VHH binders against a6qnr0. Designs and how they scored, part 38

Target 1, 346 residues: a6qnr0
Amino acid sequence: MRLVHLDLKGAPPKVCYLSEIFPLFRALGANGILIEYEDMFPYEGHLRLLRAKHAYSPSEIKEILHLATLNELEVIPLVQTFGHMEFVLKHEALAHLREVARFPNTLNPHKEESLALVTAMIDQVMELHPGARWFHVGCDEVYYLGEGETSRQWLQQEPNSKAKLCLSHMEAVASHMRARYPTTTPLMWDDMLRDIPEDQLSGSRVPQLVEPVLWDYGADLDLHGKALLVEKYRKSGFSWLWAASAFKGATGVNQSLTPIEHHLRNHLQWLQVAGSVPADTLRGIILTGWQRYDHFSVLCELLPVGIPSLAVCLQALLHGDFAENVKARVENFLGISSLEEMSFRR
Below, E stands for the ipSAE of ESMFold2; O stands for the ipSAE of OpenDDE; V2 stands for 0.75 times the mean of E and O plus 0.25 times the DockQ between their complexes.

## First folded at step 11 (VHH; framework vhh_7ubx_2)

Design m1 (at its last look DockQ between E and O 0.87; V2 from the best seeds 0.00; counts 0 for: pae E 5.5 > 2)
Fold by OpenDDE, look of step 11:
Structure m1 (fold): chain B 346 residues (1-346), chain A 121 residues (1-121)
Amino acid sequence: as target 1 above (346 residues)
Amino acid sequence: QVQLVESGGGLVQPGGSLRLSCAASGFTFSSYTMTWVRQAPGKGPEWIATIYSGGSTMYADSTKGRFTISRDNAKNTLYLQMTSLKPEDTALYYCARGYYRGTNSWPFDYRGPGTQVTVSS
């Protein structure tokens, strides 16, 4: 599977624009979309406070999903449930659920209400995504975890650990989903899992509940390290893993142009990783296209700017390389005479 | 165990007022966001008002300006002051803990058995 990540933070595309680019995604070799909603989802009830002013309507969501279906793009929704909670925890009404009072990034895992909040968010999103085979629950970059007052006290008690704390919340979120949506598999970013020992991972239920997404956007991947990490996760009990590359939004917080060569290398190296691990290990790859680094950050390159990079990356994945014939195909898809005119090298 | 018990419902004339109460037990009431929800015959549950643990409030458009949600943490009690009642307000009113989860099922984790409010001339 090759999924295009749509980060709706800050500069969400209009539905009409999506109708134009979805066929292109499919033509380029994508067969799915990861949609990160954040404040663009039309949350209802008192969760309406989570909406951006210009959040999609339910009808717009339905239309987007319809368009995806028409173009044979499977949709995976993404809802942050631990880190990157700024769009939720910035609100005074929900500030009490912060791990650290001064930082809206991280949800307090000790509070029962925290789980209630994020599971309610998940439920609302799932209501508009019936039959979703996967659901991404985020859980990346959970900064400040363990630094809250409650966490500090809790961590002083044996056998408590930060890893245990992290896994506990992840397990709770995933367990909710598995119970309520037995045909939906939760996905999680893997960064918070990377340094957790194998025995602690296997000792938790997380490996039986989720499929981790191994993300790395660098142009010089540690291929051997990645293979070892894959093995670790497999040994820990994870049945399937995902990879995540980047086609935009990964080379600078305020980047205006996309360094296509960087992203091409990233993807080619992920191909190498895929070739170095068992065939039944990686289920697919998510081509991430971040719009901004967090809820409060400035915008990076816009989606239209990133399209050439996406084309290059998708075609490289599809063909296994980026030889001249592949380059020519990309140029043809994009209707341009020269790809070199569309990018810069870092 | 979490327990919620609503009271204060009854028959009232249009334009009348009614105050509902909800007694909470089995959890730290002051730490939780609480919500009033109602269900009319033949309709699904409808969110009415929420009071967050921090004291802020939010109201559905249908009840704004007429209903007031409040809480007494010392008494573990949630309140709903209803004014300018209309026949359309006739429903079973529930006190609920948690967040709205959608319309496919009961939208809240916990609720009481409800108290009937009937607005009729």
Scores: ipSAE 0.509, ipTM 0.822, lowest interface PAE 0.8, mean pLDDT 94
Fold by ESMFold2, look of step 11:
Structure m1 (fold): chain B 346 residues (1-346), chain A 121 residues (1-121)
Amino acid sequence: as target 1 above (346 residues)
Amino acid sequence: QVQLVESGGGLVQPGGSLRLSCAASGFTFSSYTMTWVRQAPGKGPEWIATIYSGGSTMYADSTKGRFTISRDNAKNTLYLQMTSLKPEDTALYYCARGYYRGTNSWPFDYRGPGTQVTVSS
């Protein structure tokens, strides 16, 4: 599967724009979208405080899903449940649920109310996404985990560890999904799992509950290290893995590559990783298009700016390389005369 | 073990007032966000008001300005003061613990059996 990540943080596209761009996604080789709502989802009840002023309405969500169906694009919603919770925890009414009282990024995993909150958020999103086969629950970059007052005390007791704390919360969220939505499989970003030893992963319930998404946005991947990581996850009991690349955002300052060269290299490197692992390992790749890294960051490139890069990356994945015939296909799709001149200039 | 028991419902005339209570047991009441939900005959559940553990409140548009949610943590009791009652407020009123989960299903994991409020001349 090849999914385009729609990061709605800070600037949601108009539905009419999506009606134009979804056919292009499909024509370029995508067969799904990962929608990261943040505060652009029409949360209701007392969770309406999470809702941005310009969030989509329920009717707009239904139309977006209809447009995705018309273009044969599978939809996977993403709701953060651990880290990147600033849009939730910035509110005074919910500030008691922070891992560290002065930082609104991470949910306190010790409170029963924390789990109740994030499972309610999941349930509201699932109500508008009936029949979703996958649901991404985030769990990336859980900053300051273990540094809150309750966590510090808990970690002083054997056999408690930060890894156990992390796995416990992941298990709780995933168990809710499995129990309430048995045909829906939770996805999680893998960064918090990478340093957990195989025996601890296999000893938890997480491998039987989730499919991890291995993300790396670099132009140069450690191919051997990725193969070893894949092997560790499979031996730990994860049935399926996902890859995640970047077509937009997630580049450094002063790189020797243009942004599109960087992203193309990233995708070609992931093709090599895919070729070096067992055939039944990767269920798909998510092409991420970061618009805002966290709730308080400035905006990165908006989606329209990233379309040439997306086209290059999708076509490279579809055809297995980026040769002259593939370059010509992209130029034709975009209506430009020289993609390489435009996309690879320093 | 979690128990929520509503009381204080009854028949009241339009324009009248009524105070609902919810006795809570089996959990640390002061640590939880609490909510009133109502359900009229033949309709789905409707969120009315929430009071967060820290005391902040939020109200549905339909009842804002007429209803007041409050809590007494020493008595483990949630309250709903209703004023300027209308026939449209006739419903079974539920006390709930937890978070609103959706519009088209029962929206809370924990609730009481409800108390009937009927507004009629």
Scores: ipSAE 0.235, ipTM 0.691, lowest interface PAE 5.5, mean pLDDT 87
ESMFold2 (binder alone), look of step 11: mean pLDDT 82; pTM 0.821

Design m2 (at its last look DockQ between E and O 0.79; V2 from the best seeds 0.00; counts 0 for: pae E 4.3 > 2)
Fold by ESMFold2, look of step 11:
Structure m2 (fold): chain B 346 residues (1-346), chain A 121 residues (1-121)
Amino acid sequence: as target 1 above (346 residues)
Amino acid sequence: QVQLVESGGGLVQPGGSLRLSCAASGFTFSSYTMTWVRQAPGKGPEWIATIYSGGSTMYADSTKGRFTISRDNAKNTLYLQMTSLKPEDTALYYCARGYYRGSHSWPFDYRGPGTQVTVSS
């Protein structure tokens, strides 16, 4: 599967724009969309404080899903449940649920109210995504985990560890999903799992509950290290894995490569990783298009600016390389005279 | 074990006022978000007001400006002060505990048996 990540943080596209680009995504080789809502979801009830003024309405969400269906694009919703919770925990009413009282990044995993909150968020999103086959629950970059007062006390008790704390919360969220939505598989970003030893992963219930998404956006991947990580996850009991690349954002300042060159190389590197692991290991790849890294960050380039890069990256994945005939096809689909004119750093 | 018992309902004329109470027991009241929900005959539950454990409040558009939710954590009691009542406010009013889980038929962990409010001449 090849999914385009629509990061809605800070700048949600208008539905009419999506009606124009979804056919393009399909024509270029995508067969799915990962929608990261953050505060652009129309939360209701006492969760209405989570919605932005410019959030989509329920009818707009239904129209977006209809457009995706018309273009044979499967939709996977993404809702953060552990780290990247600033849009939730910035609110005074919910600040008692922070892992560290001064920092709104991370949900306190010890409180019963924490699990109740994020499962209620999942339930509201699932109301608009009935029949979703996958649901991404985030769990990336859980900053300051273990540094809160409750966590510090808990960690003083043997055999407690930060890894056990992390896995416990992941299991609780995934168990809710499996129990309430038995045909829906939770996805999680893998970064918090990478350093957990195989025996601790296999000893938890997480591998039976989730499919991890291995992300790396570099132009040069550690191919051997990725293959070893894949083998560790498989031995730990994960049935399926996902890859994640970047077509937009996530480059930093690279003096040696233009952004499009960087992203193309990232995708070609992931193709090499896929070739170095057993068949039927990777369920798919998510082409990420970061618009805002977290709730308080400045915006990255907007989605329309990233379309040439996305086209290049999708076609490279579809054809297994990026040769002259593939370049000409991208130029024709986009109606541009040369990809060199669109290969720029800004 | 967990118990919520509403009281204070009754008959009132349009434009009138009424104060509902909800006595809570069997859990640490001060640690939970609490909500008033109403259900008119033939309709599903309608969220009307919530007070978070920290004291912040939120109101449905239909009742904003007319209803006030409050809590007394020392007495384990939730309140709803209603003013400018209209015939459309006629419903069975429930207090509820827990997080709102969307538009399910009953979107909360626990509720009381409700107290009837009837607004009529």
Scores: ipSAE 0.290, ipTM 0.719, lowest interface PAE 4.3, mean pLDDT 88
Fold by OpenDDE, look of step 11:
Structure m2 (fold): chain B 346 residues (1-346), chain A 121 residues (1-121)
Amino acid sequence: as target 1 above (346 residues)
Amino acid sequence: QVQLVESGGGLVQPGGSLRLSCAASGFTFSSYTMTWVRQAPGKGPEWIATIYSGGSTMYADSTKGRFTISRDNAKNTLYLQMTSLKPEDTALYYCARGYYRGSHSWPFDYRGPGTQVTVSS
């Protein structure tokens, strides 16, 4: 599977624009979309406070999903449930659920209400995504975890650890989903898992509940390290893993142009990783296209600007390389005479 | 265990007022956002009002200006003051803990058995 990540933070595309680019995604070789909603989802009831003023309507969501279906793009929704919670925890009404009072990015895992909040968010999103085979619950970059007052006290007690704390919340979220949506598999970013020992991972239920997404956007991947990490996760009990690359929004917080060569290298190297691990290990790859690094950050390059990079990356994945013939195909898809003119080098 | 028990419902004429109460137990009431929800015959649950742990409130458009949600943390009690009641307000009213989870099935994890409010001339 090759999924294009749509980050709706800050500069969400209009539905009409999506109608134009979805066919292109499919033509380029994508067969799915990861949609990160954040404040663009039309949360109902009292959760409407989470909405941006220009959030999509339910009808717009339905239309987007319809368009995706028409273009044979499977949709995976993404809801942050641990880190990157700024769009949720910035609200005074929910500030008490912060791990650290001064920082809105991390949810307090000790509070029952925290779990209630994120599971409610998940449920509302799932309501508009019936039959979703996967659901991404985020859980990346959970900064300050363990630094809250409650966490500090809790960590003083044996055998408590930050890893245990992290896994506990992840397990709770995933368990909710598995119980309520037995045909939906939770996805989770893997960064918080990377340094957790194998025995602790295997000792938790997380490997039985989720499929981790191994993300790395660098142009010089440690291929051997990635293979070892894959093995670690497999040994820990994870049945399937995902990869995540980047086609935009990963090379500068306020970058306006996309360094295509960087992203091409990233994807080619992920191909190498895929080739170095068992064939039944990686289920797919998510081509991430971040619009901004967090809820409060400035915008990076816009989606239209990133399209050439996406084309290059998708075609490289599809063909297994980026030889001249592939380059020519991309140029043809994009209607440009020379890809070099579209390239940005740092 | 979490328990919520509503009271104060009854029969009232259009334009009348009622005050509902919800007694909470089994959890730290002051730490939780609380919500009133109602369900009329043949309809799904409808969110009415929420009061956050910090005291801020939010209302459905259908009840804005007429209903007031409040809480007494010392008494572990949630309140709903209803005024200018209409026949359309006839429903079973529930006190709920947590967040609205959607229109499918019951939208909250915990709620009381409900108190009936009937608005009729």
Scores: ipSAE 0.364, ipTM 0.742, lowest interface PAE 1.2, mean pLDDT 94
ESMFold2 (binder alone), look of step 11: mean pLDDT 82; pTM 0.825

Design m3 (at its last look DockQ between E and O 0.88; V2 from the best seeds 0.00; counts 0 for: pae E 3.8 > 2)
Fold by OpenDDE, look of step 11:
Structure m3 (fold): chain B 346 residues (1-346), chain A 121 residues (1-121)
Amino acid sequence: as target 1 above (346 residues)
Amino acid sequence: QVQLVESGGGLVQPGGSLRLSCAASGFTFSSYTMTWVRQAPGKGPEWIATIYSGGSTMYADSTKGRFTISRDNAKNTLYLQMTSLKPEDTALYYCARGYYRGSNTWPFDYRGPGTQVTVSS
């Protein structure tokens, strides 16, 4: 599977624009979309406070999903449930659920209400995504975890650990999903899992509940390290893993142009990783296209700017390389005479 | 165990007022966001009003300006002051804990058995 990540933070595309680019995604070799909603989802009830002023309507969501279906793009929704909670925890009404009072990034895992909040968010999103085979629950970059007052006290008690704290919340979120949506598999970013020992991972229920997404956007991947990490996760009990590359939004917080060569290398190296691990290990790859690094950050390159990079990356994945014939195909898809005119090198 | 018990419902004429109460127990009431929700015959649960743990409030458009949600943490009690009642407000009113989860199932984690409010001339 090759999924295009749509980060709706800050500069969400109009539905009409999506109708134009979805066929292109499919033509380029994508067969799915990861949609990170954040404040663009039309949350109902008192959770409407989570909405951006210009959040999609339910009808717009339905239309987007319809368009995806028409173009044979499977949709995976993404809802942050641990880190990157700024769009949720910035609100005074929900600030008490912060791990650290001064930082809206991280949800307090000790509070029952925290779980209630994020699971309610998941439920609302799932209501508009019936039949979703996967659901991404985020859990990346959970900064400040363990630094809250409650966490500090809790961590002083044996056998408590930050890893245990992290896994506990992840397990709770995933367990909710598995119970309520037995045909939906939760996905999680893997960064918070990377340094957790194998025995602690296997000792938790997380490996039986989720499929981790191994993300790395660098142009010089540690191929051997990635293979070892894959093995670790497999040994820990994870049945399937995902990879995540980047086609935009990964080379600078305020980047205006996309360094296509960087992203091409990233994808080619992920191909190498895929080739070095058992065939039944990686289920697919998510081509991430971040719009901004967090809820409060400036915008990076816009989606239209990133399209050439996406084309290059998708076609490289599809063909296994980026030889001249592949380059020519990309140029043809994009309707340009020269790809070099569309990129810059760092 | 979490317990919520609504009271104060009854029959009232259009334009009348009614004050509902909800007695909470089995959890730290002051730490939780609380909500009033109602269900009319033949309809699904409808969110009415929420009071967050921090004291801020939010109202559905259908009840905004007429209903007031409040809480007394010392008494572990949630209130709903209803004014300018309409026949359309006739429903079973529930006190609920948690967050709205959607319309396909019961939208909240916990609720009481409800108190009937009937607005009729």
Scores: ipSAE 0.701, ipTM 0.885, lowest interface PAE 0.6, mean pLDDT 95
Fold by ESMFold2, look of step 11:
Structure m3 (fold): chain B 346 residues (1-346), chain A 121 residues (1-121)
Amino acid sequence: as target 1 above (346 residues)
Amino acid sequence: QVQLVESGGGLVQPGGSLRLSCAASGFTFSSYTMTWVRQAPGKGPEWIATIYSGGSTMYADSTKGRFTISRDNAKNTLYLQMTSLKPEDTALYYCARGYYRGSNTWPFDYRGPGTQVTVSS
């Protein structure tokens, strides 16, 4: 599967724009989208404090999902449940749920109310996403985990560890999903799992509950290291893995490449990783398109600016290489698609 | 074990007032967000009002200005003061711990058996 990540943070596209671009995604080789809502979801009840002024309405969400169906794009929603919770924990009414009182980024995993909050958020999103086969629960970059007062006390007791704390919360969230939505599989970003030894992963229930998304946006991947990481996850009991690349945003400090060259190279490297692992290991790749890195960041590349890079990256994945004929096909495809859209409107 | 027990419901004329109570036990009441929800005959559950652990409150538009949520942490009790009652307020009123999960499902993990409020002319 090849999914395009729609990062809605800070600037949700108009629905009419999505009606134009979803056919293009499909034509370029995508067969799904990962929708990262943050505060652009129309939370209701007392959770409406979480939504931004310009969040989509429920009817707009239903229309977006209908458009995705018309273009044969599978939809995976993403809701943060551990780290990147600033849009939630910035609110004074919910600040008691922070891992560290002065920092709003991480949910306190020891409080029963913390789990109740994030599972309620999941339930509201699932109400508008009936039949979702996957649901991404985030769990990336859980900064300051273990540094809160309750965590420090808990960690002083053998056999408690930061890894056990992390896995315990992941297990609780994933268990809710599996119990309430048995046909829906939780996805999680893998960065908090990378440093956990195989025996601790195997000893937890997480591998039986989730499919991890291995992300690396660099132009030069450690191919051997990625293959070893894939093997560690497989030995730990994870049934399926996902890859995640970047078609916009998230470039490194490498000054020798343009952004499109950087992203193309990132995708070619992931193709090499895929060739180095058993064929039934990776369920798909998510082409990420970061618009805002966290709740307090300024906007970066908007989606329309990233379309040429997306086209290059999708076509490279589809054809398995980059050559002059692939570049020429992309240039013609974008021109042909633009002319065809213009002709349809005339 | 978490227990929530509502009381104070009954039959009242339009324009009347009632005060509902919810006795809580089995958890540290002062640490939790508490919510009133109601369910009218033939309808799904409806969020009414929430009071957060820090004391801030939020109300549904249908009851704003007429209902007041409060809590007494020393007595582990949640309250709903209802005024200017209308026939459409007729419902089974539940005390709940937790967060609203949506209009098409039961919205909370923990609730009491409810107390009936009937407003008839």
Scores: ipSAE 0.343, ipTM 0.747, lowest interface PAE 3.8, mean pLDDT 87
ESMFold2 (binder alone), look of step 11: mean pLDDT 82; pTM 0.821

Design m4 (at its last look DockQ between E and O 0.89; V2 from the best seeds 0.00; counts 0 for: pae E 5.1 > 2)
Fold by ESMFold2, look of step 11:
Structure m4 (fold): chain B 346 residues (1-346), chain A 121 residues (1-121)
Amino acid sequence: as target 1 above (346 residues)
Amino acid sequence: QVQLVESGGGLVQPGGSLRLSCAASGFTFSSYTMTWVRQAPGKGPEWIATIYSGGSTMYADSTKGRFTISRDNAKNTLYLQMTSLKPEDTALYYCARGYYRGSNSWPFDHRGPGTQVTVSS
């Protein structure tokens, strides 16, 4: 599967714009979308405080899902449940649920109310996404985990560890999903799992509950290291894995590559990783298009600016390379006479 | 084991007042967000008011200005002061712990059996 990540943080596209680009996504080779709502979801009741002023309405969400169906695009919703919770924990009414009182990024995993909060958020999103086959629960970049008052006391008791703390919250969230929505499989970003030893992963229930999403947005990937990581996850009991690349944003190194060159190389590198692992290992790849890295950051380039890069990256994945005839195909899709004019290479 | 028990309902004339109570046990009451929900016979549940653990409150539009939610953490008790009651307020009133999960079913992790409020001439 090839999913386009729609990061709605800070600037949700108009529904009419989505009606124009979903057919383009399908024509370029996508067969799904990952929708990251953050505060653009129309949360109800006392969770209304999570809703941004310009959030989509329920009817707009239903229209977006209808448009996705018309264009044969599978939809996976994403709701953060551990890290990246600033849009929730910035509110004084919910600040008691922070892992560290000073920092609003991470949910306190010791409080039963924490789980109740995030499962309510999941349930409201699932009400508008009935029959979703996958649901992404985030769990990336859980900063300062273990540094809160309760965590420090809990960690002093053997055999408690930060890995156990992390896995226990992941288990709780994934168990809710499995019990309430048995036909829906939870996805999680893999960064918090990467450094956990195989025996601790296999000793937890997480491998039987979730499919991890291995993300790396670099122009050069450590292919050997990725193969070893895949082997560790498989030995730990994970049956299916996902890859995640970037078509927009996430250029973190000072290289001489243009943004499109960087992203194209990232995708070609992931193709090499896919070729170095067993064929029944990867369910798909998510092409990420970051609009805002966290709740308090400024906006990255908006989605329309990233469309040329997305086209290049999707076509490269489809054809296994980016030769001259593939380049001409992308130029035709975009209605341009030269791809180089979009700063492909200096 | 979590228990919530509502009381204080009854028959009242339009324009009248009632105070509902909810006795809580089996959990650390002061650490939880608490909510009042009502349901008329044959209708779906309607969120009314929420009080967060820190004391902040939030009200549905239909009852804002007429109802006041409060809590006494020392007595593990949630309250709903209802004034200017209308026939449209006739319902079973429930106390709930947890977060609103949606509009089509009982969306909280725990609720009580409810107390009947009837507003008629």
Scores: ipSAE 0.191, ipTM 0.661, lowest interface PAE 5.1, mean pLDDT 87
Fold by OpenDDE, look of step 11:
Structure m4 (fold): chain B 346 residues (1-346), chain A 121 residues (1-121)
Amino acid sequence: as target 1 above (346 residues)
Amino acid sequence: QVQLVESGGGLVQPGGSLRLSCAASGFTFSSYTMTWVRQAPGKGPEWIATIYSGGSTMYADSTKGRFTISRDNAKNTLYLQMTSLKPEDTALYYCARGYYRGSNSWPFDHRGPGTQVTVSS
C-alpha cells in the first residue's frame, strides 16, 4: 500500500481541489490517503469547540470520501490521542487535561476524562468513516510525558515507569477501538515505542492491538538500524508494521520549496529497508506531507508545491528506482519539460 | 458505581419555567464535564447544554438563551434552568457524563433514567 498523507493543519485543501488531485494520486501509484483532520473535522455537540472556523462540514467529509472511493483510494483517518493535542488542549475548558499545565501538547494519561475525550473524538470520526479498515491514533512526540505533577508522583512508585505510563494510555485507546470497531485496526506512530525494551512491549497488550508506523524522513537512513527495529517490533508481538516517508514538510518548519532530491533519497532508502525485511512485515508506506509541524507553527510548503515531490516519490516506489524512464514518466504526469527546473536542492 | 438521577420534570405551560436537577454519585463530580441531553418521542438524543469541569458552558442553538446549565460541586448536583419553554421542548431529559460520541449509539458514557418534561397548554 502507498498512502498519501493529507495534513489538514493550517491550509486545508478545498474539496474541489481534492477532486482534481485524487485522480493524479491514483495515476501516480497511490492507493490510499491518510487524512489528519485535527481542527478541520466537524466535531459535534460540545466538542464543537475543537473546530477551526473553516472546518469541513459533514457533507464535505462525505464528498471527500466519495471522491476517494471513485479514485480507488482507501481512506485512513488520523486523530491525535496523546501528543500533538494543542488544538484540543489549548481551550481553557479542556486545559485541566494537560500533562503539564503550561503545555497544551500532551494529554494527561492519569485522568479518566482524558480517555473519554479522545475516544469520543475517535467515535465521532468513525461515524463519518464507516467501514474504515484502519484508524491512525497518532501518539507521536508525546512531549513532557511523566513531567506532570501526577506523573511525577506516580513514577516514584515501583514498578512504575514512563514506558509503562505511555503504553497504558496507548493500550486504553486501542482497546476502546478494538472493542467498538472490531474490523478496524488502529495505527500508531512508533517514535514513543522505539526505546521501550522488547520485554516491556511484549508485556503490554499494545502489540496485539495496534500496527506501528515506523517513520523517518531522513535522506540517509540507517538501514541496518531500521531492520533491527523491525525485528524488535516483530519479536514484541506486532503482526504488521508500516513505514512512513515524507514528500514534503519534513525539511524545515517554514520551508517554502520542496527539496525533491532529499525526499527521493528517503523513499529509495525505505525501499531498501523493505527489501531487507521479510515480505510479510511491512503492510505499506505512508508518504507524509506535513503542512505545519504543530498547531501553533507556521506553514511548510503548500500541497501544490509538494506535488512534484510526491510524483517523484510515488513513481520511485512504484518502479523501485528513479531511472531516466521513470523521470520521464513523472515529467509527463506533471506536464513539465524538465523536473530539474522545478526541483529545489537544499 | 456511577449514578445519575434526574428530577424536577413535570407539566408546564408554554412560556413557563422549570428547573431540573441531577444528583451524581459514584465518581468525583467536580472533575467531570456534565451535559444535559433530551430525547423526544420518535427522535434521537439531542444535546442541550454542557458545563465543563472548569465551569465553562456551551449550549445547543435550540436552547441557547433560554436554558442555563450550572453545577454545585459541593452538592454533586447538576442543574438546568429552563425558561420560555415551548411545546417542542417536550422530551425526556437526561443528565449525562462524558463527551458526545456521535449519533450511532447513545452519545454519552453515563446517564440517568431521565425526567419527563411536558410543555402543553
Scores: ipSAE 0.727, ipTM 0.896, lowest interface PAE 0.6, mean pLDDT 95
ESMFold2 (binder alone), look of step 11: mean pLDDT 83; pTM 0.831

